# Ledger of designs, part 16: VHH binders against Ferredoxin-fold anticodon-binding domain-containing protein 1 (FDXACB1)

Target 1, 94 residues: Ferredoxin-fold anticodon-binding domain-containing protein 1 (FDXACB1), of Homo sapiens (Human) (q9brp7r531to624)
Amino acid sequence: LYPPCYVHDVSFWIDQKKGFDELEFHTVARAVSQDTIISIQFLSRFQHPKTQQVSLCYRLTYQTCDKALTQQQVASMQSQFRKEIQQHLYVIPR
Key: E = the ipSAE of ESMFold2; O = the ipSAE of OpenDDE; V2 = 0.75 times the mean of E and O plus 0.25 times the DockQ between their complexes.

## First folded at step 18 (VHH; framework vhh_6qgx_2)

Design P4 (from N4 with A33N; at its last look DockQ between E and O 0.77; V2 from the best seeds 0.00; counts 0 for: pae O 3.3 > 2)
Fold by OpenDDE, look of step 18:
Structure P4 (fold): chain B 94 residues (1-94), chain A 120 residues (1-120)
Amino acid sequence: as target 1 above (94 residues)
Amino acid sequence: QVQLVESGGGLVQAGGSLRLSCAASGFTFSSYNMNWFRRAPGKEREFVAAISRSGGYTFYTDSVKGRFTISRDHAKNTVSLQMNSLRPEDTAVYYCAADYYGRGSYFDYWGQGTRVTVSA
């Protein structure tokens, strides 16, 4: 059997003037996860009909076979990820 | 041929400092994020620090924040780890690793490691 996997979605508003660097987004995710993220999937793009602001949603899958990984550990990494992307990529988590 | 060669390890007293270096060759260094990992005796490998391709982003595990600094030199194809205020619990074999997410796998290349021993 495969080891358990944990899935978390993240949604955030982007600054269209500054742009969104998706490659750097993946870099931050890999770093914060400490090699436990095995998949990052783009889910959706939403543009607010009134404000015209753009939001993106991604799904992150955590899994490892060589060490224990708990729901609490993943939740902590997810929280750190939200913080890092806000500070480094200038996005606003939803 | 791809190579990652770590150096700078050794024996140091608690509170001391070491500077690890990893020399990369055989691949496009500037296209890869660089990382440091460590494996302590009887423990699993753990992440220590990462630096993005451009060097504009760094990330550290909580236990080394404020003490360790990761940097890279694109001209020399090296990544370094400045380790200050070392503690006995920092004793481990330290590995450098390169990752290119665009390939669908994270860690493409690993070094053989350099041993760091911190005495009480």
Scores: ipSAE 0.020, ipTM 0.396, lowest interface PAE 3.3, mean pLDDT 88
Fold by ESMFold2, look of step 18:
Structure P4 (fold): chain B 94 residues (1-94), chain A 120 residues (1-120)
Amino acid sequence: as target 1 above (94 residues)
Amino acid sequence: QVQLVESGGGLVQAGGSLRLSCAASGFTFSSYNMNWFRRAPGKEREFVAAISRSGGYTFYTDSVKGRFTISRDHAKNTVSLQMNSLRPEDTAVYYCAADYYGRGSYFDYWGQGTRVTVSA
């Protein structure tokens, strides 16, 4: 049997002038998820052919065996994470 | 050897204040995010607050927002938690934690904890 986990993707437009700080992205993820995000996988980069805006997509895996996580708690953490990266990393969620 | 040593815990009346400190050694302090967690008797540990490596980002659990303040001092290699307007529900052992992401992995370190008791 495999321990349960919760997987959520996040995608967002970056501010190319300010750049994207991936280390700060991990910082926010760990803080907001209370250390339950155990993996962050880069999935894709998309550049819009008309506007030239760049979007990134990441997959977040939430898992822990030493506390009770519910899907509602994880959904709330994911929602808060999207708000925090917008404010701190100047990204625009898709 | 990595060490995180908490101090400043004790007994305080509801409505009072305490300041916790965590002294860090054995690693490059400026490379790590710092956190406070707490564990009440018989309960799971819960997140309290986090501060980024630079100190430029802080995050708090809802139940302490507006009452607790996390800070760090790179010269002293310390992280602090100022706890105001304490409630009996804040009674717990408080743990300092450090985390670092590098080369596809998370690295986590924990202190031994300091006890905070808030009496009615």
Scores: ipSAE 0.494, ipTM 0.762, lowest interface PAE 1.9, mean pLDDT 88
ESMFold2 (binder alone), look of step 18: mean pLDDT 88; pTM 0.894

Design P5 (from N4 with S54T G56S; at its last look DockQ between E and O 0.69; V2 from the best seeds 0.00; counts 0 for: pae E 3.0 > 2)
Fold by OpenDDE, look of step 18:
Structure P5 (fold): chain B 94 residues (1-94), chain A 120 residues (1-120)
Amino acid sequence: as target 1 above (94 residues)
Amino acid sequence: QVQLVESGGGLVQAGGSLRLSCAASGFTFSSYAMNWFRRAPGKEREFVAAISRTGSYTFYTDSVKGRFTISRDHAKNTVSLQMNSLRPEDTAVYYCAADYYGRGSYFDYWGQGTRVTVSA
C-alpha cells in the first residue's frame, strides 16, 4: 500500500515592511516536520481591500514511507509549525 | 561534484561529548539549509537537527534538545553538531544533509556518515 498522505493548509498575515522569506518558510517546515513534509504548494495571496494587509496561504503535504505517520503526529507538527513561523518569520496565523 | 564529508565520530562514554563536522563542496553552501540525521542499529533514519541557510534558525528533535547544538561556518563551508551529555541511545551513524526546495520538489544531498558509539 502507498503510505498515507496528510494535507494541511496554513494561512498567515505577513509584515510587508519586513518582507517574507519563502526559503526560510520551507526550512522551518522541513525541520518541524522532521523531513516528513514532501511538498509545499502556494495557494493564494490576499490583500485586504481596506487595511492593505497581505495574507498568504500554503498547502503542506506530509508523507513518509520509512516510518509510521499518524494524523495526531501531523496535527502536532502543524501546530508547532504555526508557532515557529510566527516567532521566526514574524507572520500572524489566520 | 557535490560532496558532504562527515567527521568527528568515535567511541565515547555516557555523559561525554563529541563534536561532529560536515564539510560541504560542489554546491552553493550558503543557499542550503543543513541538517543532521542519525540511524541507530536496527532502526530507521531519524531527524536530529536543522539550521537555516543563514544560520538564523535552528531546530532540534525533542530527544536532543538542551544537549546538542547545530552551527555552521560559511567561510569554511561546514556544519557542526556539538553533542554533550551523550547517552547510549545516541549511538548511531550520523549523517549531514543539504536541503533545498525548487521546482515544487525537495532535493537532498547526503554524506556517507560518521559512526558515534556511546557506551554505558
Scores: ipSAE 0.864, ipTM 0.932, lowest interface PAE 0.5, mean pLDDT 93
Fold by ESMFold2, look of step 18:
Structure P5 (fold): chain B 94 residues (1-94), chain A 120 residues (1-120)
Amino acid sequence: as target 1 above (94 residues)
Amino acid sequence: QVQLVESGGGLVQAGGSLRLSCAASGFTFSSYAMNWFRRAPGKEREFVAAISRTGSYTFYTDSVKGRFTISRDHAKNTVSLQMNSLRPEDTAVYYCAADYYGRGSYFDYWGQGTRVTVSA
């Protein structure tokens, strides 16, 4: 009755000197998923008390009404997304 | 009134090039990521390329990597798609779309499209 819905979280350490551009984060997510992400939700920010490193966590929800998404397709998109943000947003996935 | 107007489509032989342009008005162009999508006859719309609001990030679907280049010009409020080494499979109506995060799950604005026909 419902198209499949896939939820994946992504957590990463940011480069505080370069900063984190959330608008670019959204652009990468929507581009890599080829517009199958229907929700991007900020979940948390954590600053490690000893190292002072900052990490962010976001929840991505994948779904499309007009095509069958498979878990393998979404896993591939999620993997590519993690690679793209590392390369272009200067983050280190957790 | 928001407008996205594509241009530069036409008929070209395989191996040729076209440059598509999308003129934007009625919104703050520099605050939006811009995308190109295409729809071939009888097929669903598919993603082609994206460029971030600053222009520092671009991303392409695998079938066009190395052949297509997306760019933007904030002074002219345009986004362009340079299409080289065209193939008959690139035949489609090409649409530009604008995306501003925090507004929902789909693109905020769409153009009406420009037709590209690539003959063998």
Scores: ipSAE 0.317, ipTM 0.662, lowest interface PAE 3.0, mean pLDDT 85
ESMFold2 (binder alone), look of step 18: mean pLDDT 88; pTM 0.900

Design P6 (from N4 with Y101W; at its last look DockQ between E and O 0.83; V2 from the best seeds 0.00; counts 0 for: pae E 3.7 > 2)
Fold by ESMFold2, look of step 18:
Structure P6 (fold): chain B 94 residues (1-94), chain A 120 residues (1-120)
Amino acid sequence: as target 1 above (94 residues)
Amino acid sequence: QVQLVESGGGLVQAGGSLRLSCAASGFTFSSYAMNWFRRAPGKEREFVAAISRSGGYTFYTDSVKGRFTISRDHAKNTVSLQMNSLRPEDTAVYYCAADYWGRGSYFDYWGQGTRVTVSA
């Protein structure tokens, strides 16, 4: 049998002056999910034509073979992840 | 030849302190995020703490927040875990791990572990 798999997308505006450190983004994701994120996939980039603000969208896949995850656990991890990236990577989720 | 070597484990009374150290060699230390995990007897391995490549981001599991502090020293290629106010439930083998995210996948190196025993 295969463990449950949960997919959540995250989209956020970046601070172009501070830059976006994708490796730090991956570090935060792994730390907050406590080793349950198995895939992080870049989906899209949008730049607003007037303001030049940039948003990025990534797809996170949660799964482990060693324990069963519930939707509630994953939702909690996703919520914490949004908070951590806002505070430490200077992004605005949504 | 990649090596992660943990040290600083031992026996300590509840309420005491220990400082774990992990010496890294055989790879570019500054390119990796570093983690501590632990495995208690009869339990699954669990995450303890993480520190980013730069040292600017740290994260802790809830049960150790306020008691444990992770740090890294790029000049010595070491990551440390300062453990204060230790409790018997902190008894475990503690593992150092180095994280690399490449090719769309997670890759890591693990140490052999150092044993921490906290007696009542």
Scores: ipSAE 0.252, ipTM 0.625, lowest interface PAE 3.7, mean pLDDT 84
Fold by OpenDDE, look of step 18:
Structure P6 (fold): chain B 94 residues (1-94), chain A 120 residues (1-120)
Amino acid sequence: as target 1 above (94 residues)
Amino acid sequence: QVQLVESGGGLVQAGGSLRLSCAASGFTFSSYAMNWFRRAPGKEREFVAAISRSGGYTFYTDSVKGRFTISRDHAKNTVSLQMNSLRPEDTAVYYCAADYWGRGSYFDYWGQGTRVTVSA
């Protein structure tokens, strides 16, 4: 039986002055998920027409074959991920 | 040739301390986030701690928070795990791992592990 996978999207505003380090984004994702995130897909970039602020959207896929992974566990990791990227990458979740 | 070599494992009494080290070679160390994992007898491998490429970010599994500290030395291409207040449940083989995201995939390098035994 193929192990279940869970997909969650994350969107956040970036600070264009500070920039956005995508590799650090991946590091936080892998750490917070305890290495259960197997894929991160960039989905879209949006620039607000009035404020000119930029937001990014990514799709995170959680999956593991060596231990049980539940929807609740993934939801918890996703919530923590949003917190961690805000603190470390100075992004603002949408 | 990529190589990760763990050291510092051994037998220690509960409440004791150990410092694990992982020496990396054969790849651009500064480009990789470094991790520690462990596998206890009869259990699956579990994540322990991670440190970013720059060392500016660290993360720990809940069971080791406040007791373990991960660090890295770019000059020596090493990553370390200071383990304090050790408990019997920390008994495991500890593995060093490097991960990198590139070209839409994660690349993982693993060491052979070092055994940590914590007696009651």
Scores: ipSAE 0.829, ipTM 0.912, lowest interface PAE 0.5, mean pLDDT 93
ESMFold2 (binder alone), look of step 18: mean pLDDT 88; pTM 0.890

## First folded at step 19 (VHH)

Design Q1 (from N4 with R53W S54R; framework vhh_6qgx_2; at its last look DockQ between E and O 0.88; V2 from the best seeds 0.00; counts 0 for: grease 28.2 > 24.2, SAP .801 > .668)
Fold by ESMFold2, look of step 19:
Structure Q1 (fold): chain B 94 residues (1-94), chain A 120 residues (1-120)
Amino acid sequence: as target 1 above (94 residues)
Amino acid sequence: QVQLVESGGGLVQAGGSLRLSCAASGFTFSSYAMNWFRRAPGKEREFVAAISWRGGYTFYTDSVKGRFTISRDHAKNTVSLQMNSLRPEDTAVYYCAADYYGRGSYFDYWGQGTRVTVSA
């Protein structure tokens, strides 16, 4: 059987003073999803025309072969992930 | 070739402590995030703890927060799990894992596991 696959995007404003640490971003994603995020794809970079703030957008793919994920489980993981990146990477989720 | 060897498991009474160690070889240790997982008899494997590439971020499953501490030593290529206030439900085989990101996806390597039994 082919296990279900869930795709969710995240966008956030970065803290230009602290910079964005993509290696830490990967670790947070894998940890809070308990390794069910199997890929992360960079989608876009946007600079706000008035504030000059920079935001990034990534696509997260959730899947596991060992057990079937549910939409509710993925939604919970996505919510926790957004909280963790805000706290650890000092980003502001959009 | 990547090798992960866990040690430090054993039998311990509830309330006791154990320190698990995982010796890593065959890769640039500082370039990998490291994890601990566990599998209890008759249960699915579950995430326990993770530590980031430089050690600045740690994350724990809810049932072990405040009791377990993950750490890494880059000089010795070792990741450790200090387990305090152990409970019978912590009984499991504990696995060390290392993650590699390439070609748009993650690849994992697993150790053989070390058995932890916590008696009531």
Scores: ipSAE 0.475, ipTM 0.739, lowest interface PAE 2.0, mean pLDDT 87
Fold by OpenDDE, look of step 19:
Structure Q1 (fold): chain B 94 residues (1-94), chain A 120 residues (1-120)
Amino acid sequence: as target 1 above (94 residues)
Amino acid sequence: QVQLVESGGGLVQAGGSLRLSCAASGFTFSSYAMNWFRRAPGKEREFVAAISWRGGYTFYTDSVKGRFTISRDHAKNTVSLQMNSLRPEDTAVYYCAADYYGRGSYFDYWGQGTRVTVSA
């Protein structure tokens, strides 16, 4: 039996002056999800042709075997995740 | 080989304090986020707190916010959990874990745990 899997993509603009710590990004994701995020995949990097701002896109996979995980729970964690990365990593969700 | 050894557990009265410590060896400690988990009797394992590799980010489960503090010492390769205002519901075996991401998936290195018992 394979437990339910939920996938969410997240895109955000980074502050090139402050930099982006990908390792801390992973920490925020794992912590906020209480370790239900089992995979974080880098998908793409985009640079705006006019503003030259840079955005990154990641795919987050939520899954757990030891407890029930619902769509609503994942949605809540995703929302909190977006909040945390804005505050800590100085990113702006797209 | 990777080793995580927890210590500091014990019996304490409600409202009391404990400081847990986890000594890490066998891997590049400074490159890993460290976590505390706990498993109460008859319950599933739950996340308690996390601290990033640099220590610049910390996160806590709601039930321990304002009472627990996670910290790390890179010189000693240790991660600690200061637990204040303890409650009976904090009774559990506490585990230290290091996050590793490889081959597209996460796995954790775990300690054997240290028992915390909070009496009413």
Scores: ipSAE 0.866, ipTM 0.935, lowest interface PAE 0.5, mean pLDDT 94
ESMFold2 (binder alone), look of step 19: mean pLDDT 87; pTM 0.882

Design Q2 (from L2 with S54R K65Q; framework vhh_6qgx_2; at its last look DockQ between E and O 0.77; V2 from the best seeds 0.00; counts 0 for: pae E 2.2 > 2, SAP .669 > .668)
Fold by OpenDDE, look of step 19:
Structure Q2 (fold): chain B 94 residues (1-94), chain A 120 residues (1-120)
Amino acid sequence: as target 1 above (94 residues)
Amino acid sequence: QVQLVESGGGLVQAGGSLRLSCAASGFTFSSYAMNWFRRAPGKEREFVAAISRRGGYTFYTDSVQGRFTISRDHAKNTVSLQMNSLRPEDTAVYYCAADFYGRGSYLDYWGQGTRVTVSA
């Protein structure tokens, strides 16, 4: 029996002038999740036809085999993650 | 071969300070985020702190926020954890870990740990 996994998608607008550092994105994800994120999958890139703004969407998978992980804990980490990427990566969650 | 060697652990009284160090070798240090974890007696391993590959981002678990400081020295290939205002509940074996995401999965390396004991 495998431990439960939780999947959350995150979408955000990037600043094309500043750029988006995907490696830093992974660092923030692993840190905020306290190393419970085991996978980050790029899903899509969207450019708004009118504003020309660009958004990215990623799928985050949370899982751990050595301790209990609840849906509530993951939700809390996801919320913190959204805050951290705004501050550090200057993205705007959708 | 990959090596992470922690040092600086020991016995300290509550309210005291320790500085842990982790020396890394055998891999491209500058490509990895570095982390500190700890395992207290009878408890599961828990995340303590992380620092990005360039050192521009740090993150701490709530229980150590404001008391611990993580830093790294690229010239020496070391990561450090300054631990101030130590509490008995900080007693644990502290582990250094290198973290990297590539080719669709995370790769991590671990040290053997250094023991920190905080007496009341």
Scores: ipSAE 0.857, ipTM 0.930, lowest interface PAE 0.5, mean pLDDT 94
Fold by ESMFold2, look of step 19:
Structure Q2 (fold): chain B 94 residues (1-94), chain A 120 residues (1-120)
Amino acid sequence: as target 1 above (94 residues)
Amino acid sequence: QVQLVESGGGLVQAGGSLRLSCAASGFTFSSYAMNWFRRAPGKEREFVAAISRRGGYTFYTDSVQGRFTISRDHAKNTVSLQMNSLRPEDTAVYYCAADFYGRGSYLDYWGQGTRVTVSA
């Protein structure tokens, strides 16, 4: 009855010395999904007690009215997004 | 007020080239990613290309990869789309867009568009 909505979370370790550029993160998400990611919600921050590494978790919502999305298409976009943030934002996906 | 004004469209033969330009005003241009979209007659709007606010990241839809190049000029507050090796299926109205986020969702601002016609 309504356009399907798909929700996927992404978690990754950041490079604290280089910093995490959240605006670039939004850009990559929108570009890789070709504007089908309609929202991004910060969920949590975790700092590993021994290594001091910081991990962030975000929730991505995929939806569009102008074309049908399938679970397989969204899974492919999510997989590519994880690769793109590793390459562009210097994060390590979990 | 946000304004996006596209130019550079026209009629071109297949295999030819065009360069589209988009002049931006009414917002801090360097703070936002910019996009090109297109709408062919009778079809849904589709993503063409994106460029990050600093210009260090670009992304293209598969059908234009290797033929189109997005760029931005912070001194002129413009984003451009160099379109090479044009094909009839590239015929569309091309829109410049600014990628805004607020209230938990994205808000896209669009120009009026510039028409590109590619003849066989």
Scores: ipSAE 0.423, ipTM 0.735, lowest interface PAE 2.2, mean pLDDT 87
ESMFold2 (binder alone), look of step 19: mean pLDDT 87; pTM 0.888

Design Q3 (from P2 with G102R R103G; framework vhh_6qgx_2; at its last fold request DockQ between E and O 0.92; V2 from the best seeds 0.00; counts 0 for: pae E 2.2 > 2)
Fold by OpenDDE, fold request of step 21:
Parts: C-alpha cells; structure tokens; sequence
Structure Q3 (fold): chain B 94 residues (1-94), chain A 120 residues (1-120)
C-alpha cells in the first residue's frame, strides 16, 4: 500500500524590512510537521500593486510511511505551522 | 561523507537527567537544521526536537516540552539534547538527524543512536 499524501498551500505576507529566511521556513515546516512534510515547493511571489507588500506562496506535501497520517492530523499540523511561522518569521498568513 | 555519532545515553532513574550529544561531520554543519528522534522498543520512530541552522528556532514534541532542551555548537559541530525529569516512557534509542533538502525532497541522515533507559 502506498502511503497517502496530503497537499496544502500556504501564502503569507513578508516583512521586507526584516527579510524572509527560506531555510528557517523549511525548518519550521519540518519541525511542526514532525518530519511528515516531505516537500516544499515555491509557487509564486506577489507584490501588491497598491501597498507594495510582498507575499509568497508555497506548496507543502505531507507524507509518512512509518505511521498513519490522516487529513485531520495534517490540518492540525498546518494550523500549527501557520502559527509558528507567524511568530518566528514574522510573516502574516493569508 | 555525512556522519553523525550520538553519545551520552545510559541508565537513569525516573526523575533523573541525561545529556545526549551528536557529533556531525562530512557536511557544512551550520547550514542545516538538526533533529533528535527516538525509537522505543516495538514502536515507530518518534520526532523529539529540532533546532534551526542558526539556533534561533527550537521545537519540541508535546511529550518532552518543558523537560528537554536542544542546543547546538557550531564551533564543535555538535547538537545536544538535555533531558531532565526523565520518565520510563522516555526509554528509547535516540538518534541525531540532519535535514537535507535535495531534488524537491528531504533526506534524513542519522547515526547509530544512543540508548536511553529510564527505570521506574
């Protein structure tokens, strides 16, 4: 049986003054998901034409072979991830 | 060649403390986040803690929150896990792992592990 995978996109506004550390972003993702995030794909960068604020969008893939992984568990981890990146990276999830 | 060597395990009574250490080599240590995992007998691998490459971010699984502390030393290329208030359920082989992201996927490298036994 092939283990199920779950995909979630995350978009957030960055603080251009503070900068965005993509490696730290990956670290938070892997940690909060307890290594069940196996892939992080950058999707797009958007700059608001009026405010000039910048947002980034990533696609996260959750999958594990050694334990059961449900949609509900992934949703919970996704929620925690959004909180963690906001606190640590000072981004604002969209 | 990536190499991780864990140490510091042993037998300890409940409520006791241990400090695990992991010596890393074969890669640019300061460029990668480091993790601790554990595997209890007959159970699957369990995530324990993570520390970012800079050390500015630390994360712990709920069961060890407030009891374990992860740290790293860039000068020595080591990552440590201070384990306080140990419980019998903490008994496991503990593994140090480095997170590598290559080709759109994560690769985990870890050592042979160090055994921690907590008696009641």
Amino acid sequence: as target 1 above (94 residues)
Amino acid sequence: QVQLVESGGGLVQAGGSLRLSCAASGFTFSSYAMNWFRRAPGKEREFVAAISRSGGYKFYTDSVQGRFTISRDHAKNTVSLQMNSLRPEDTAVYYCAADFYRGGSYLDYWGQGTRVTVSA
Scores: ipSAE 0.875, ipTM 0.939, lowest interface PAE 0.5, mean pLDDT 94
Fold by ESMFold2, look of step 19:
Structure Q3 (fold): chain B 94 residues (1-94), chain A 120 residues (1-120)
Amino acid sequence: as target 1 above (94 residues)
Amino acid sequence: QVQLVESGGGLVQAGGSLRLSCAASGFTFSSYAMNWFRRAPGKEREFVAAISRSGGYKFYTDSVQGRFTISRDHAKNTVSLQMNSLRPEDTAVYYCAADFYRGGSYLDYWGQGTRVTVSA
């Protein structure tokens, strides 16, 4: 009855020298998911006490009303999204 | 107000090419990612291609990869889709979209579409 809704978190270390471009992060998420990511929520920022490295965590919500998404399709999109942000945004997944 | 106007659709034989164009107005074009979607009669809208606000990131659905090229021109406020090696299954109305994000969710603006018909 209700469209399936899938939630996955992603966390990664950023390159503090290059910075993190949140607008590009959104673009990659929407493109790779073919617009099925309908919400991205910032969850947390962690700075490692010894190395001073910074990581960010976001919650991604996948949903569509146009077609049925499967868990396997979403898992594939999530996997590709992690690869794309590493390559395009120079982040290191956790 | 946001306006997206597609053009360049038409009738072409399989193996041919078309270039679609989308003129954007009513917003800061350079601040937004742009997309192309398509809808065949009786089918759901499907993603075709996306381009980042700078043009430095492009992404395509598998069925058009290697045949279609998305591009943007910030001086003219246009996004284009070069469609090569067209196939009958590419027949659809093609829509330009601007990908807006507000308040934790996406708000997309759509054009009226341009029809592409690919004959065997």
Scores: ipSAE 0.470, ipTM 0.739, lowest interface PAE 2.0, mean pLDDT 87
ESMFold2 (binder alone), look of step 19: mean pLDDT 86; pTM 0.874
OpenDDE, look of step 19: ipSAE 0.853; ipTM 0.926
ESMFold2, fold request of step 21: ipSAE 0.415, 0.371, 0.423; ipTM 0.716, 0.686, 0.725
ESMFold2 (binder alone), fold request of step 21: mean pLDDT 86, 86, 86; pTM 0.875, 0.875, 0.873
OpenDDE, fold request of step 21: ipSAE 0.868, 0.869; ipTM 0.936, 0.935

Design Q4 (from P2 with G102T; framework vhh_6qgx_2; at its last look DockQ between E and O 0.91; V2 from the best seeds 0.00; counts 0 for: pae E 2.1 > 2)
Fold by OpenDDE, look of step 19:
Structure Q4 (fold): chain B 94 residues (1-94), chain A 120 residues (1-120)
Amino acid sequence: as target 1 above (94 residues)
Amino acid sequence: QVQLVESGGGLVQAGGSLRLSCAASGFTFSSYAMNWFRRAPGKEREFVAAISRSGGYKFYTDSVQGRFTISRDHAKNTVSLQMNSLRPEDTAVYYCAADFYTRGSYLDYWGQGTRVTVSA
């Protein structure tokens, strides 16, 4: 029996002038999740036809094998993650 | 081969300080975020702190926030953990870890750890 996993998608607008550092994105994810994120999958890139703004969407998978992980804990980490990427990566969550 | 060697552990009284160091080799150090973990007696491993590849981002678990400081030296390929205001509950074996992302999953490399004991 495998431990439960939780999947959350995150979408955000990027600043094309500043750029988006995907490696830093991974760093923030692993840190905020306290190493419970085991996978980050790029899903899609969207450019708004009118504003020309660009958004990215990623799928984050949370899972642990050595300790309990609840849906509530993951939700809390996800919320903090959204805050951290705004501050550090200057993205705007959708 | 990837190698991580922790040092700096020891016995210290509550309120004291220690500085842990981790020497990294076998990979491009400046390309990867580095982490500190710890495992207390009878407890599961827990995340302590992380520092981005550039050092521009740092993150701490709540219990060590304001007391621990993570840093890295690219010239020496080392990551350090300055631990101040130590508490008995900080007693643990501390591990340095480098996380690699490959083929849609993370692969962690660990050192053998260094023991930190904080007496009351």
Scores: ipSAE 0.853, ipTM 0.927, lowest interface PAE 0.5, mean pLDDT 94
Fold by ESMFold2, look of step 19:
Structure Q4 (fold): chain B 94 residues (1-94), chain A 120 residues (1-120)
Amino acid sequence: as target 1 above (94 residues)
Amino acid sequence: QVQLVESGGGLVQAGGSLRLSCAASGFTFSSYAMNWFRRAPGKEREFVAAISRSGGYKFYTDSVQGRFTISRDHAKNTVSLQMNSLRPEDTAVYYCAADFYTRGSYLDYWGQGTRVTVSA
């Protein structure tokens, strides 16, 4: 059997004044997952009708043929990724 | 043609240091994040370090944290890995890589690597 494929979504509020650097977002995802995130798909943009805050949602796919991934490893990577984007990209994860 | 050429490997005693460098050509160097990977004989590829396109974000695997430093030079199109306090477990072929994103997925490309041997 092929190594399992894990899919997790991440959503977050952005700081519109500082902007959102999507290329840095990709870099953080690849680094934290040790290159096991093989695709990132933009899903949606939402602007809150009362506060005007903007939220983005992305779908992350984890897989590698070189190394067996476990659900526990992916969960840890996803958790660390949420922390790293908050610190580096000035976003607030949801 | 994308080319990544690693250099600076060799034999070193445990506790010693080496500095690896990687010359990049055939693509817009400043547009891509750069990585170092390593592969011990008979083992799977292992991520070592990453640096963002701007150099403002760096990330290291736990086993090298505090001992290795990644850096990049846009004028010379090079990425470097300063390796201090080397251990026998660091013995591997080290590869420089660039992350290419195309058609909704990532494709990695790396060169032939440079051998690092750390003796006890």
Scores: ipSAE 0.446, ipTM 0.732, lowest interface PAE 2.1, mean pLDDT 87
ESMFold2 (binder alone), look of step 19: mean pLDDT 86; pTM 0.873

